# Ledger of designs, part 37: miniprotein binders against b1l550

Target 1, 279 residues: b1l550
Amino acid sequence: MRLPEELLERARDIHSEAPSHRIKLDRVGSFGLKVPVEFKGFLLLAEADVWVSLPEGRRGVDLSRQVEAIYELSNPPKDPFSLCREAAISLLEKLNYADSSGVSIRFDAPLQDGESLKYYGVEISSIASDEIINKIRVEILGMTACPCTAELIRAYKSSEIAATHTQRSLGILEVSTKAEHPDPDKLASIIERAMSSPLRTYTKRPDEGGLVIRSLSNARLAEDVVREMIHLFLEEFGHLPEDTHILAAVRSMESVHMHDIYAERSFSLDEIRKEISSH

## First folded at step 4 (miniprotein)

Design wa1
Fold by ESMFold2-Fast, scan of step 4:
Structure wa1 (fold): chain B 279 residues (1-279), chain A 83 residues (1-83)
Amino acid sequence: as target 1 above (279 residues)
Amino acid sequence: SMKRVRIEFTFDEENRREVLLFLWRLAFELAEKYGLTVIVVVRDGRIVIEVEGDPEAVDKFIEEVLKELEKRGVKYTVRVEEL
């Protein structure tokens, strides 16, 4: 049902009124929007949040303008990186009282896994003010094997291949930069290469045995995986601006414990280069 | 043989937001068209664009940005510096 447009002449413009308290809000927006995106030949359902800053003298944000900003740009579906950046710009064009805008988009990205697909998590954002900061977070599962237990078993039995516990580990890379978003497939590849072995969508027994042997022969602590991820990141993305910020982390779901092990390092590109070159 | 260029624009304060929004749209459009890496920021009251890529593509980028600003009739001063 549509109410008559003439009612707008009688209705107060609530959003333009003075608020009860003159307090600036950092983020006001529409969260949990479902939006189609085109990612590397796939049509995917993504979830989006859009927001703007609200000045102390204005009671509310025109939320319909926020939804218009992203939906105008998402039909037909486009790549999530362009959508993210363009929607952030569009928000500032539509809402001239805002000092900043932001857009985040989350989806599960398909990745080739032999003749099948596996999926990893992607969250991207673009935050626009006097500059645009692009952030991407990639999460993918891999396998780790414990080198400590491997060494103990080898000492006990004097075997060339030590038995040890293996577990799923979640690798995380997050990048914030003034340049365009890094390719998430490359970030996922870095994480998988840092692990004892990648995980597969499915394996038959001979392939499964090979994967386990690979993992056992490449046993790594969560700390080892984080260091390797940083090393591989610098090889692939060392060209990014020096003020680029990175978080590298691993959460290991330890098969012999009731709890997880977690290791992380956050750094800027200039900081890590100085640290590495000092040794 | 990549080329990196910094372009600094000074605009009248009243037009800065409008021009910034326009330049973001244009810069990202041209970055995709020419396969360039582009950063657009405000620094010390100036709009700064840093563009990196193939030298011929960078030169075309600069030419198109200046042409589009001329079409809009916006008053500005510009400084171009190769990095």
Scores: ipSAE 0.211, ipTM 0.698, lowest interface PAE 5.3, mean pLDDT 85
Fold by OpenDDE base, second read of step 5:
Formats: C-alpha cells, sequence, structure tokens
Structure wa1 (fold): chain B 279 residues (1-279), chain A 83 residues (1-83)
C-alpha cells in the first residue's frame, strides 16, 4: 500500500528533525545488502554495508538514498573496487549533511587451481570524508608444517625428511591506504608463498605426495609465516604511500592441539622500513 | 611502448573536498574508458595520479582530466612528470 502523496506533505520529516539528544553518530547505514559484482569474468553476489555519519542536529539518515546509491551503481554489475569507491563518493553527494561515508563489500574471490577453482575471502572498503581511504582484507588458507616436531623426529630417526604434523592455517593481509586498493590476487599469492605449501582443491596421488613433501621441507611456525608475509609484501607493495597501514596475521588450526595459534603484526610502511633499516 | 605519467594536483581550500572526490571518480572512469592502469593517491589536499598505458591513450586521459577541471572552474596547480 502506497500512502497518498498528499499525506507526505502533511507529515513531519522525522529524519530532518532535531534529535532529543544532540549527539553526532559515526556510522548509520544498511548492513547485509546483496549486490552483484563482476570479478575476473565471474558474476558474484557480494554482501555490502553502506553508511554515513549523522550530524548532531539531525535525527536520522535517509536510508533509502543509501540503498539507492549502491544499487544504481551496481547495474550493470561492475568490479567491486570501483563500486566501493564510487558508492562511497555517491553517498556523500546524495547525503550532503554527512561529513563521512563508508562502503564495505565482501565476497569469495575465485582463484584458478589447475582445472578447478579454489577461493579466498575478500573484504574491500572505502571511507570518504575530506580524503578517501581504501581498505582491503584478504584471507586465504594454506598449509603449515611444524618445524619443532620435525626437529624432534629428525633427532630420533635421523631421516633426511623428518615427519611432522601439518595443519591448515589462515593467512590474513589487511591494507589501508590512500592509494588504490592493492590487487587481491597478489595479496593472496603473498600469503600462499609465505605458507609451507598452498592448499589444492584436488590432487592426484603423486601431486599430493609432492605437496606434503614441499610442506615438510619448508616447515614454518605461524610467526615465520607472518614475517615472510611482511617481507614479501614489502617487495611487492613497497611503492605504496608511507602512511599505508598493514595488518599481517596467521591463524593456525593446530592439528595436535584443540586450540589455534595466532600471530600478527600491525604496522605502517614508514614504521616497518625504519625497523628493518635499523638492523 | 608503454607511457607512464605522474600528475600532481594541488587545490585551493575552497571546495577542496568536492574537487578531490570528483577528480578521484573521474580518474578511474577515464582509466577504464581508455584501458589504462591508474593509481590515485590523495594526501594533504593533493591528488597524485599515476597513469600507465598506450601513449596516445595516456595523452587523451590527461587532456580530458584537465578539460573537465576547466569546465568546473576549479583553481588548481598541476605538475606533470613522465616516468
Amino acid sequence: as target 1 above (279 residues)
Amino acid sequence: SMKRVRIEFTFDEENRREVLLFLWRLAFELAEKYGLTVIVVVRDGRIVIEVEGDPEAVDKFIEEVLKELEKRGVKYTVRVEEL
């Protein structure tokens, strides 16, 4: 049922009223929207959050305009990075009372794995104000082999290739920058290369054996993986602005324990360069 | 041959936010239009655009950016450097 337009003229605009308490809100928006995006020739259904700030003198946000902003830009489907940035800008343009806006888009990114596909998690964000900050978070699973157990087994059996326990480990890279969003495939590649070995969707028996042997020959602590991710990130993305902020993390789903091992480092490019140069 | 150009814009305080947002959007739209790789950095009221690709396409990109800024009557300083 659509109310007669005549009633709208008589109704108070509740959103434009002064609030009972004059308090600014940082984020007001719609969360869990579903938007189509095009990524590497795949049409994906992504989850999106959109928000703006609300000034102290305004009771509410025009939520319909927020939803309209992102859906207008989503047809036809486009790459999620452009969608994210453009939507953040459009929100500020459409909602002129807001001093800041934000968009977050989440999806599983397809990655070719032989004749099959694997995937990694992506969350991209753009926050617009007097400047624009782009954020990307990439999560991908790899395999780690424990060097401590390997050393114990080596000491016990004197084998060239020491057996050790292996586990799935989640690698995380989060980058916040005033530059364009870093390439998610490159970030995923950094994480995989930092692990003992990548995971495969399918393996033939010889390939599986090779994957395990590679892991055993490249045994790494969760701490080693994080340090390697940082090293590889600096090699690939050292050209980003110095104020770029990075989170590198690993969650190892330990196979011999009921709990996970977690390691992280948060840093700016300027900070980490100074740290490395001091050694 | 690939051409790479860095364009640095500095804007006056008046309407800086609006211009920054406009130019950010425009840079990506034009990069897509001309099949160029673009990096945009916004810092301290400045925009640095690095654009790379076909030399003719890069030149068209620059020309169109400047033209659109002129249409808006935006006061700016620009530095262009070929990399």
Scores: ipSAE 0.018, ipTM 0.299, lowest interface PAE 6.7, mean pLDDT 87

Design wa2
Fold by ESMFold2-Fast, scan of step 4:
Parts: sequence; C-alpha cells; structure tokens
Structure wa2 (fold): chain B 279 residues (1-279), chain A 83 residues (1-83)
Amino acid sequence: as target 1 above (279 residues)
Amino acid sequence: SMKRVRIEFTFDEENRREVLLFLLRLAIELAEKYGLKVYVIVRDGRIVIEVEGDPEAVDKFIEEVLKELEKRGVKYTVRVEEL
C-alpha cells in the first residue's frame, strides 16, 4: 500500500526546519548508488556517491533531489567524466541552499592485455562551488623486484643476473585539477612503465619467463617507482594548470615481510617545478 | 597547433551564482559538442573560461557562449585573450 499523496500537504517539512544545533555540515548525501556508465566502448556498473553542503540553519537535505540529479543524467548511460561534472552542477541547480556539491564515481576499467583483459581501479569526482575541481585516482598492480637483495646475491655469486625477491606492488596516481579529468589509461600506463614489469591476467610459459627476466633486470625500490611515476607524469601532463595537485604512491606487498612497504609524494605543479629548478 | 583562449567575464549582479552555474553547464555542453577542452573558474572576482582545441571549434564556442548570454539578458564585461 502506498500512502495518499495528500498527506504531504499535512506533514511538516522537516528538512527546511531549524536544527537542534546551528552547525554547518560539509557533506550530506546519498552514498553507494549503482549507476551504469559507458567507458571506451564498455557498459560498466559503477558505484556513485553524491553530496552537498548543508548550512547551519537547515535541518536536512532533500535526498530525493540528489538521486534525481544523477539518474536523470545516467539514462542513457554516458561516460563517467561527463556524468560526474554534469551531476555536480545539477545538484547545485536543484538544491539552492547548498554552497557546494560533489559527485564521485568508482569502477574497474578494462585494459587490453594480450589475448585477454585486465582491470585497474578508477575513482573520479567533481566538486562544484564557484568553480569545478575534477579529481581522478588510478590504482593498478604491477611487479617490483628488490635491488638490494639482487646486489647482495650478484656480489656473492659474481653473476651477471642476480636473483632477488619479487612482489606485487600497487601503484597510485591521483590528480586534482580545474581542467578536465586526465585520461585514466594514460595514468595507468605511467604507473606500469614505472614498475619493474607489468602484471598480466594470463601468461603462457614463455611470456611468464619474459616478465620475470624483465623484472629482475629492472629492479626498483618503491621510492624509485614513485620518482619515476612523477617524472613520467610531468612529461605527459606538465601542461595542466600550475595549481594542479598530484599524489604519486606505491604500496609494495613485500614477499619477505609480514607487512607492506609504502612510499608517496604529494605536490602541486608549481611546487615541483620550483623544487626541480633549485640546486 | 591547437588554439587556446582565455575568456574573462565580470558580472556585478545579485544573480552571479545563477550566471556561474549557467556558464558551467553551457561550457561542458559546448565542449562535448565541439570536442574541446574547457574549464571554468572564479578568479579575482571574475568568471574565467579557458578553452583549447581546433581553432574553428574554439571560435564557434566563443560565439555560442556570448550569444546565449545575450539571449538571457545578462549584462557583462568580457575580455578575450589568445594564449
């Protein structure tokens, strides 16, 4: 049974009432919405969060208007970047009491891997106020090989190719900019190129041997990988606005430890250029 | 050899928020239509749009933005600068 619509006329408008405490809230919204998106020819199921700021004098947010904002724009499915930006603007148009709005969309992106596909993580957001700030985070697994153990074994055995331990490492690039979202495939490529070798969904014996030899010949510390990611990022995306913020990070799932190794650097393009130009 | 242009608007109106939201949506719609890179920011009390892409497409973008502002009866001061 559905209650009569006439009851809406008789009910108090709880959301527009004064709250018990006059405190502004930064983010109030609908989290964990399932939305279809179109990404590079694939129809994917994504997860979305939508939110707005809530002023100190208002008790609550009209959550139905938030859901309407994203669902109106998701039918038919569109690319997640346009959906993110347009939904953030739509939230401010529909909810005039809000000073800011935001939308985040998360999905696993397919990437061609020989005869199969592999997947990497993508999270994008757009935050709208008196400007739009676009953010993208890409996470992809790769392989690292320890140069310290390699050098010790090389010295011990006087071998040209040293044995060492290898492990899966998670590379992370996050970009926050007033320009449009960077292409996630390019960010994923930067991460993989910075690693000792990429990982694959499926390998045959010759391919597996090749990846192992590649990683052993290209041994890198987590710190090395982060520096290389930053270098490659500046070559590809150094044209972005100077106030663009980047996080480059690696989490190495060390095969010889019960714990992980982590290395990161956050910077703005303005900051990093000044640092590199100093002696 | 792409063209990049900065468009700066000054609005001394009570409805500045409405104009900003309109420009944000219009910029996104026209960027998709013409395959352009665009971003909109508020800087030093001005609304700034930077657009980059094919020269002919950039010119059409600028023309349509100005046309839509006039159509809505918006009063503004504009400065267009090639970067």
Scores: ipSAE 0.000, ipTM 0.477, lowest interface PAE 10.6, mean pLDDT 84

Design wa3
Fold by ESMFold2-Fast, scan of step 4:
Structure wa3 (fold): chain B 279 residues (1-279), chain A 83 residues (1-83)
Amino acid sequence: as target 1 above (279 residues)
Amino acid sequence: SMKRVRIEFTFDEENREEVLWFLLRLAIELLEKYGLTVIVVVRDGRIVIEVEGDPEAVDKFIEEVLKELEKRGVKYTVRVEEL
């Protein structure tokens, strides 16, 4: 039911009132919005969060203006990077009481996989204040094979075949930078190349055998995968600003255990180069 | 018991953007109405909709999409496959 518009003239402006407690809030906004985006020729339905900071003296934010801002910028659908950056800037311009604004957009990115498609996870953010910080997180599944069990089986009498347990491993690369968002396809490629082998949406038996043999010939610990991801990242993206921050991580869903193995490293480009050059 | 269906539309180049925009809006609206997971992808002049959820809800979704396209007089060919 729509109430009479004259009621708006008599109603208090709750959002501009003083709050019960004078406490600043870091993020207040609309979370879980469905927005269309165009990504590398694909039109996808993404999920977006939009927010602003709220000063200690103001009770609430104008949520309608937040939804309006992202709606206006998403019609027609555009690339999620431009949408993210433009919406964050627009929010800060439209809501002048805010010190900062942010937008996060999540979607499953299609990647060509022979005659089919496979998908990897992408989350991008832009946070606007006196500067703009762009953040991207890419997650993709691959396969790892255990070198420890392979060595034990090799040492076992009459075992001439490379044999070990294999499992799905989730690779994660997260980049925070003052430069443009890195290309997520390149980040996904780095993750897959660091694994024992990539995963496929569809395989025939001969192709499946080849994937398994590839994995067994390239057995890697989760720790090995993280180090290789960092190495490959530096080769591809070492040109980014020195204060760029990266998280590289792997979660291995161990086929022989009831629990997962996890390995990670966070670093800035400045930090990691000094570490590598000192050894 | 979940049902997953892929619906593929092939349409006139002149109507491509119009049909896509209409289907995106419809998908968003029907997702909330039926509690469905819906993905819309454009590929080589085709619009592909994948929908997943309760079988009765999925069937009603498909029926409503086709009805709305016919109502708007959009020229298309359609292929529906259960996944």
Scores: ipSAE 0.000, ipTM 0.199, lowest interface PAE 17.9, mean pLDDT 79

Design wa4
Fold by ESMFold2-Fast, scan of step 4:
Structure wa4 (fold): chain B 279 residues (1-279), chain A 83 residues (1-83)
Amino acid sequence: as target 1 above (279 residues)
Amino acid sequence: SMKRVRIEFTFDEENRREVLLFLLRLAIELAEKYGLVVFVTVRDGRIYIEVEGDPEAVDKFIEEVLKELEKRGVKYTVRVEEL
């Protein structure tokens, strides 16, 4: 049911009215939108959030213009990086009272895994104001093996390859930069290489045995994994602007505990280079 | 010896979105080609492109952007400021 257009003449423009309290809001928008994206030859279903800042003198945001901004740019589906940046820019053009806008897009990214595919989590955003800041967060599961228990068992049984507990660990890399978004496949690769071993979608028994032996021979603390992720990140992405901010983290779902172990480090490229040079 | 330049473009309202998308794609392509850091922002109907890198590469970037806009037959005003 559509109401008569004549009602618009009598209705108040609620959004343009003064609010009850003159308070600026940082993010007002449409969250949880379903959007198709094209990612490396795959058509994927993504989830998007779009928002703008709201000045203290304005009661509300025109939410229909936010939906228009992303949907006009998502048909036909395009890569999520271009969609993210273009939609953030479009929001500022459509909503001239806003001093900033943002778009966040999240999806599960396919990664070739032998004859099969595996998936890792990607969330990208672009925040537009006097400049554009691009953010990307990549999460992928891997395997870690405990070096402490390995050494204890080796001492007990005098074995070259010590038995130890293994568990799934979630590796996280988040990058905020004024440059374009880093390639998420490269970020996922960094995380997997920092782990004791990657996880597989499918293994035959001989391959599974090899994966386990690899993990046991490459036992790493969560702290070790975070440091290795940072080292590998600097080798691959050290060319990014000095004010680029990175978060590297690991959450290990310890098989011998009812709780998880967590390790993280956040830094700017300028900060980490000064720290490394002082050591 | 790094050079940073801000380029401000103003376009007629007609076709502004189309021009914006074109410039965004072109800026990304040329930044990759010349090894430059590029930022694109939009405010009050104007497009701002900030580019940072080797002076020769920055100059080539500006030349290519202007050449492609003229080839497209787009009417615009441009202001270039060294930072």
Scores: ipSAE 0.000, ipTM 0.210, lowest interface PAE 17.3, mean pLDDT 82

Design wa5
Fold by OpenDDE base, second read of step 5:
Structure wa5 (fold): chain B 279 residues (1-279), chain A 83 residues (1-83)
Amino acid sequence: as target 1 above (279 residues)
Amino acid sequence: SMKRVRIEFTFDEENRREVLLFLFRLAYELAEKYGLTVIVWVRDGRIVIEVEGDPEAVDKFIEEVLKELEKRGVKYTVRVEEL
């Protein structure tokens, strides 16, 4: 049912009215949209959030235009990085009263694991204003082996390979930069290489044994993993702008405890370079 | 060898926002097209693009940016600096 045009002419544009309280809002948008994206030849259904700022003099945001902006760019499906950046820019163009916009896209990224696939979590974001800031968060599970228990067992029973408990650990890299989004597969690789061993979707018995032995040979604390992640990140992505911000974190799902162990470091490239050079 | 170039644009105030949004889009599209790293930001009232990668690709990037600005009839001053 379309309302008569005469009624539309008399209807107040509620969104353009002055609010009862003149307060700027930082983010107003639609969250939990589903958008198709193409990633490494896979068609994935991603979850997306889109938002803009709202000036103090405007009651509401044209939410339909926000949804339109991202869906127009999503057909045909494209890579999530371009979609994120282009949508952020398009939001500012379509909603000229906004001084900032943002887009976030979340999905599970497929990663080759022999003849099978494993997955890691990705969140890609772009914030547009007088600059554009690209953010990516990668989360992937690995395996850690405890060096403390290994050392205790070695002290108790002389063995070439000391037994220890192992657990799944979630590694996290979050990068915010004025450059393009860093390659998520490279970030995932950094996390896996920082762990005692990667996880495998499918293992044969000999392969499983080898994976465990590798973990035992590379026993690492959660703290060790974070430091290794930072080190490997600097080697791969040290070319990014100095004001690039990084969060490196690990959540270890400890097998001998009822709780998880968490370690993190937040830093800019400038800060961490100064820290390392001081040694 | 890698070439890094800084492009600094000064635009008339009346069109700054529109040109900024256009340049954001264009710079990233061209960077992707040519396999370059790009940074776009505002500094001291100027729009700055830093681009890095293959020297020939960087030159093509610059040429195409300028060409697209000309097509739009945008009045600007530009400074190009190799870093």
Scores: ipSAE 0.022, ipTM 0.386, lowest interface PAE 5.3, mean pLDDT 86
Fold by ESMFold2-Fast, scan of step 4:
Structure wa5 (fold): chain B 279 residues (1-279), chain A 83 residues (1-83)
Amino acid sequence: as target 1 above (279 residues)
Amino acid sequence: SMKRVRIEFTFDEENRREVLLFLFRLAYELAEKYGLTVIVWVRDGRIVIEVEGDPEAVDKFIEEVLKELEKRGVKYTVRVEEL
């Protein structure tokens, strides 16, 4: 049922009214929108959140204008990084009372894996105010092998390759920068190269054996993986602005314990370079 | 070798938000077009753009930004500094 249009002329404009309490809100918006995106030749269904700041003197946000902002830019589907930035800018153009806007887009990214595909998690955002901050978070599973147990087994029975426990480990790289979003495939590559071995969607038995041997021969603590991720990140992305912020983390789902092991480091490029150069 | 340039714009305060949003869009469009790294922010009421990349591409970026601003007909002052 559609109500008569003339009622709009007599109804209060609730959103433009003074609020019950004169308090600013940081994020008010439409969350969980489904949007199509084009990512490296793939058409993907992504999930998006859009928001703006709300000043202390205004009761509500024009939510329909937020949805229009992202949908106008997502038809036809486009690159999610450009969509994220352009939508954040568009929100500020459409909603002149807002001091800031933001857009987050989440999807599973396909990655070539021999003759098949595997997937890793991507979340990107752009937050616009008197600057634009671009954020990207990449999560991908890999394999780690315990070096401590490997040495005990090697002492017990001398062998070129010692038996040890292996487990899935989740690698995480998050980057916040005033420059354009880093390429997520490169971030995923850094995480996989830091692990004892990558994981596969599909393997034949000889390839599976090789993966296990690689992992056992390249045993690494969660702490080792985080340090290697940072080292590889600096080699690939050391050119980013000095105030770029990075989170590198690993969560190892230990096969011999009822609990996980977690290691992380947050830093700015300026901070980490000074730390490394002091030693 | 890379070239890095800082461009500082002063606009009348009434137009600054409108021009800032325009420059956000323009800077990233041109960065994609020319393979450049670009940052845009506000400092002491001025709009600042830093652009880095191949020297010829940086020069084209600066030329196109200035041409697009002239088309908009807004009053501004500009300072360009090689870093």
Scores: ipSAE 0.287, ipTM 0.752, lowest interface PAE 4.1, mean pLDDT 86

Design wa6
Fold by ESMFold2-Fast, scan of step 4:
Structure wa6 (fold): chain B 279 residues (1-279), chain A 83 residues (1-83)
Amino acid sequence: as target 1 above (279 residues)
Amino acid sequence: SMKRVRIEFTFDEENRREVLLFLLRLAIELAEKYGLTVWVVVRDGRIIIRVEGDPEAVDKFIEEVLKELEKRGVKYTVRVEEL
């Protein structure tokens, strides 16, 4: 059923009416949209949120125009970074009462792992106002090995081989910048290189043994991993604008505890450069 | 070697939002086309574009930005400064 178009002449324009209370809202939008994206040769199903600011004098947002902004740009599927930035701008073009707009896109990114694939989490956003700010968050699992227990066991038995517990650790890098989104594969690589060893989707026993030996030979605290991630990030992305903001974090799912260990540091490029220069 | 350029545009206040949205979109398209780092910001009533990357690509970016603005027919003044 479709109602007659002529009813639009007689219906109130609810969205343009004054609200019950003159309060500005920061984000009003369509959340949980499913959109296809093309990422490094793969067609992936992503989830998107789109929103705009709503001024104090307006009752509602034209939600259909928000969906149009994403829809028009996602057909045919394109890379999620261009989609994110262009949709944020399109929202402001379509909704002239808004002071700001935003788009967030989430997906699992494939990463080559020998002759197989593994996946890591990516969330990107673009917020447009009198400038555009791009944000990316990458999360990937790796392995860590405890250096404290290794040292204790070595002292106890005078062992030639380090014996210690290993566990999955989740590495997190989040970057907010006026420049384009950093390449998520490079961010994932930084996280994995900071760990005791990467994790694999598929291993045969000799390869599995090799990963364990690598991890044991490269034992690291969560604190060590965060510092190494920051060091590697500065080597790869130190060219970004000085007001770029970064969060580096590790959550270690400790195999000997019923709880996790967490370490993090947030900083701007300007801040960290001054800190390092003072040493 | 890397080339860095700052481009400052001054537009009539009435057209600032429309021109800003146009430049944001154009900057994204050209940054992707030429593999450049680009950002656009409004400061002291001016629209500022920063572009960084390969010298030849930066020059082509600047040429195309100016060409597209001329095609749009808006009144503006521009300052280009190599950093």
Scores: ipSAE 0.012, ipTM 0.563, lowest interface PAE 9.0, mean pLDDT 85

Design xa1
Fold by ESMFold2-Fast, scan of step 4:
Structure xa1 (fold): chain B 279 residues (1-279), chain A 88 residues (1-88)
Amino acid sequence: as target 1 above (279 residues)
Amino acid sequence: SEVVRIYIFFEGSPEEVRKAFEELKEFARELAKKYGLKVLFELHEEDGVAWILVIGPREAVEEFLRRVLERLEELGIRYWVRVEVERS
């Protein structure tokens, strides 16, 4: 059973109709799209969200135009940075009623780990209005060791090498900038260097002992890790525009508690430089 | 009804480009609003380059371009234009 041509023509006008309430919506779009991307020589399956702003006088967005914008640019697969930027601009071209557009792409990034690979989380966004704001969020697991328990055991046993509990900790760096996206591998490296020890995908028993000993000799509070991440970030990326915004955070999954410890700091480059210079 | 993209690039020293960018941003933003155009701005100060991307109906974009190029000429900064066809 086919719909008459007249009904199909009428249906095409629905999105341009007046809404029930004249309220602007900030983000309307297609979320959870599967797209291939090429990242550092790897073909990866990524998850994408695409959206636009919707003015108060328009009932709906053209979702098919949004999907077209990213899928046309995804074939052949390209790097996720270019894909985010080009798709965000394409959305503004295709949807003339939109004041802004955005694209986010999420994937697990491979990182060389000896003879194997490990993976860390990446989310890349571009948000276009009258400026393009590029965002990147990197999350990677590492190890931390509690310095408080280490100090208690050291004091009790008068030893140079303290025994303490270790735990997995999630390090997070998020950067929002008008410049191009920072290299996620460098952000992941900053996070790992700030922790007591990185996690490995494969270790032999002697290597596992080495990682534990390394963690114990490099015990750090979540607060210590966040401060070190900020220090290392400024060394690597202090050249970014002064209005670049950063979130540095650590979530420590405490092995001896039923709850997690969380520490974070948000700042602009201008703000943090003034703070450090005043001390 | 035909939608076009035009990039307006300008270059110079970091200081020249930053100054031109700030002056042109407000002018171009107001002009884009007047003509119902989409406009995007990027500044790469350390590289001595900035650009304005304008998107919209050809005739309105051409008028926007004429006005912005007049202002760039007054500022004495190096500039060039790239016209791109709408992607399908």
Scores: ipSAE 0.000, ipTM 0.459, lowest interface PAE 11.5, mean pLDDT 81

Design xa10
Fold by ESMFold2-Fast, scan of step 4:
Parts: structure tokens; sequence; C-alpha cells
Structure xa10 (fold): chain B 279 residues (1-279), chain A 88 residues (1-88)
């Protein structure tokens, strides 16, 4: 429905009015926007959220201006890192009542898998205020194999039988930093290397045996995978600022249970280095 | 009904792997015939990995598995077993 121009001119400017309660809001904006992005040679349809802070004396934000800003910056499609950063800065410049702005872009990232592609989840954010904080979250499925069941079967059979249950596990790395966004392919690689085995898009039965062998020779608890992800992260990204904040997590979809196992650790680089040096 | 997959890891040259697999395949085929089981075989000669799928009544599959694993253990061959219980 289109409203008559006369009605629009007579309507109160609701956004500029005083609110019912003088309470500041941290994030107000347009969520779930569809935007095209260019990622490593691929044109992808991403989902974007844009927001600004709202001061205690103002009832609402200019949502139309937010949507127009990100769409103008997305044509032609550009990489999601530049889009996040440029849009967050633009929002602060255009909406002068805001103390901070943010942009988050989500998509499934293609990763070469032999002659096929597999996909992993990526969410890239930039939050602008008197500084810019860049956040990235990567999620990728892998395989884990239970070392407890493997040990029990080996002991029971008095043999070198590598028998245990395997399951799909979701690995998660989230990084918040004042530096440039970490490369999501490197984060995905860290997660896969921490797993018992990566998953494939397509596997023939004999090739499937290879993945199973890899997982069985590298049986890991969810807790083991989280610790290994942290170790590998520090090797690759230990150069980031000391106040960089990381979340490492694994959700294991246990094949022998009706429930999942979940393990996580949140830390700053300063915090984790002090912890490791105390041991 | 029960479904069991056996992954078998042969050592040696492709020719030695092929020969060992054919001998194991014949042994397993005779057992499957004796117990009235469905059995499928596949070999990736280059990697030395064989795959055996056996399907049938739990008791028969269990006896088949016991015999095959005894044979593999006697020969010092590494293996991995995955057991799937069918939803009835």
Amino acid sequence: as target 1 above (279 residues)
Amino acid sequence: SEVVEIYIFFEGSPEEVRKAFEELKEFARELAKKYGLIVLFELHEEDGVAWILVIGPREAVEEFLRRVLERLEELGIRYWVRVEVERS
C-alpha cells in the first residue's frame, strides 16, 4: 500500500519525538536485509543487519536512510569486509545522533573440495564508534571420534581394533579485534585441523574409509577439539592486539545419544597467554 | 535387521593388496552364503582400503562379524567396524 503524499506531510515526525521513557538503546536498525557480496571470486547473496545506537531523548532511528546506505554501497557488489567497514562508517556520518553503528553480514562461504565445493558459515561485522571493532564468526562441520569407546573396545578385545562411534561436530571460532578481519579460510582451516577429520561434499565408499581411518587415528573429545583450536589459533593469529577477544566452541552431535555435547571457551589474548605461562 | 560395515586396511603393494582382498572376499562370501546374509564388497587398490557391507538378522550378522574379525586378527590386518541398527 502507498499512502497519499498529503498524509505523509501531515504525519508527525515520530522518530524525532521524545520517548515514553528516557532510556538509551544500544542497537536499533534494519535486520535481515538481502545484499549481494563478492567473496573470493564468487557472487553470493548475503544477509545483512545494520544498526545504530539511539540516545535517551530520541524516540526512533531513520530506518530508510540505513537501508539506502547499505544498498548504495553494495552496488556493484564488493567484498563483505569492505562493505561492513564502509557501511558502519557511513551510518555514523549520516545519523549524527548516534554514538555507534554496526553492520553484520552472513553468508555460506565456498571452499574448494577436490573438484566440488563445500560450504562453511561466515558472519562478518564492523562496529564503529570512536574506534572500529571488527568481528568474524566461522562455523564449519567436521567429524570427531570418541576416544573413550575406542579405548573400551580395544581393552575388551585385547587387540588393536580401531572401533568407536563417530559423529558430526560443528566447530566455531569467533574473533573480535581492532585489527583487520582475520581471513575466514584460515579460521575454517584451524577448525578442520582441530577435528578428528574434515567432512567432504562427496565421498566414494573406499575414499570414505580414508576419512574414517583419519578420525579413528585422531580420536578427540569435544573438549580436546576446543583446546586444539585455541592452540592453532594462537600459532596463526597470536600477533593480533592483546585485547582481541576469541570464542572457541564445538557442538558434537553424538551418534549414540539423543542429545549433543557442547564445549566452549571465551578469552582475550592477554588472558590466555597468562594462563598458558602459569603451566 | 542389522547393517554392519567393515573397513579393512591392507599393507603392501597394489598387487599384494589385490590378492589379500580376493582371498578375504572369498572367505566372507562363503560365510555370507552359509548364514543367508547379503554382503557387498569394494576395494580401493591404490589406498589399500577395502569395504564390506553385511545386512541381515542380528544373530547371523553378529556371527559373520565374529568370524571375519577373527580372520583379520589372525592375519594381523587392521580394521574398523561401524554398526547401524535399522529402524523397524
Scores: ipSAE 0.000, ipTM 0.102, lowest interface PAE 22.9, mean pLDDT 78

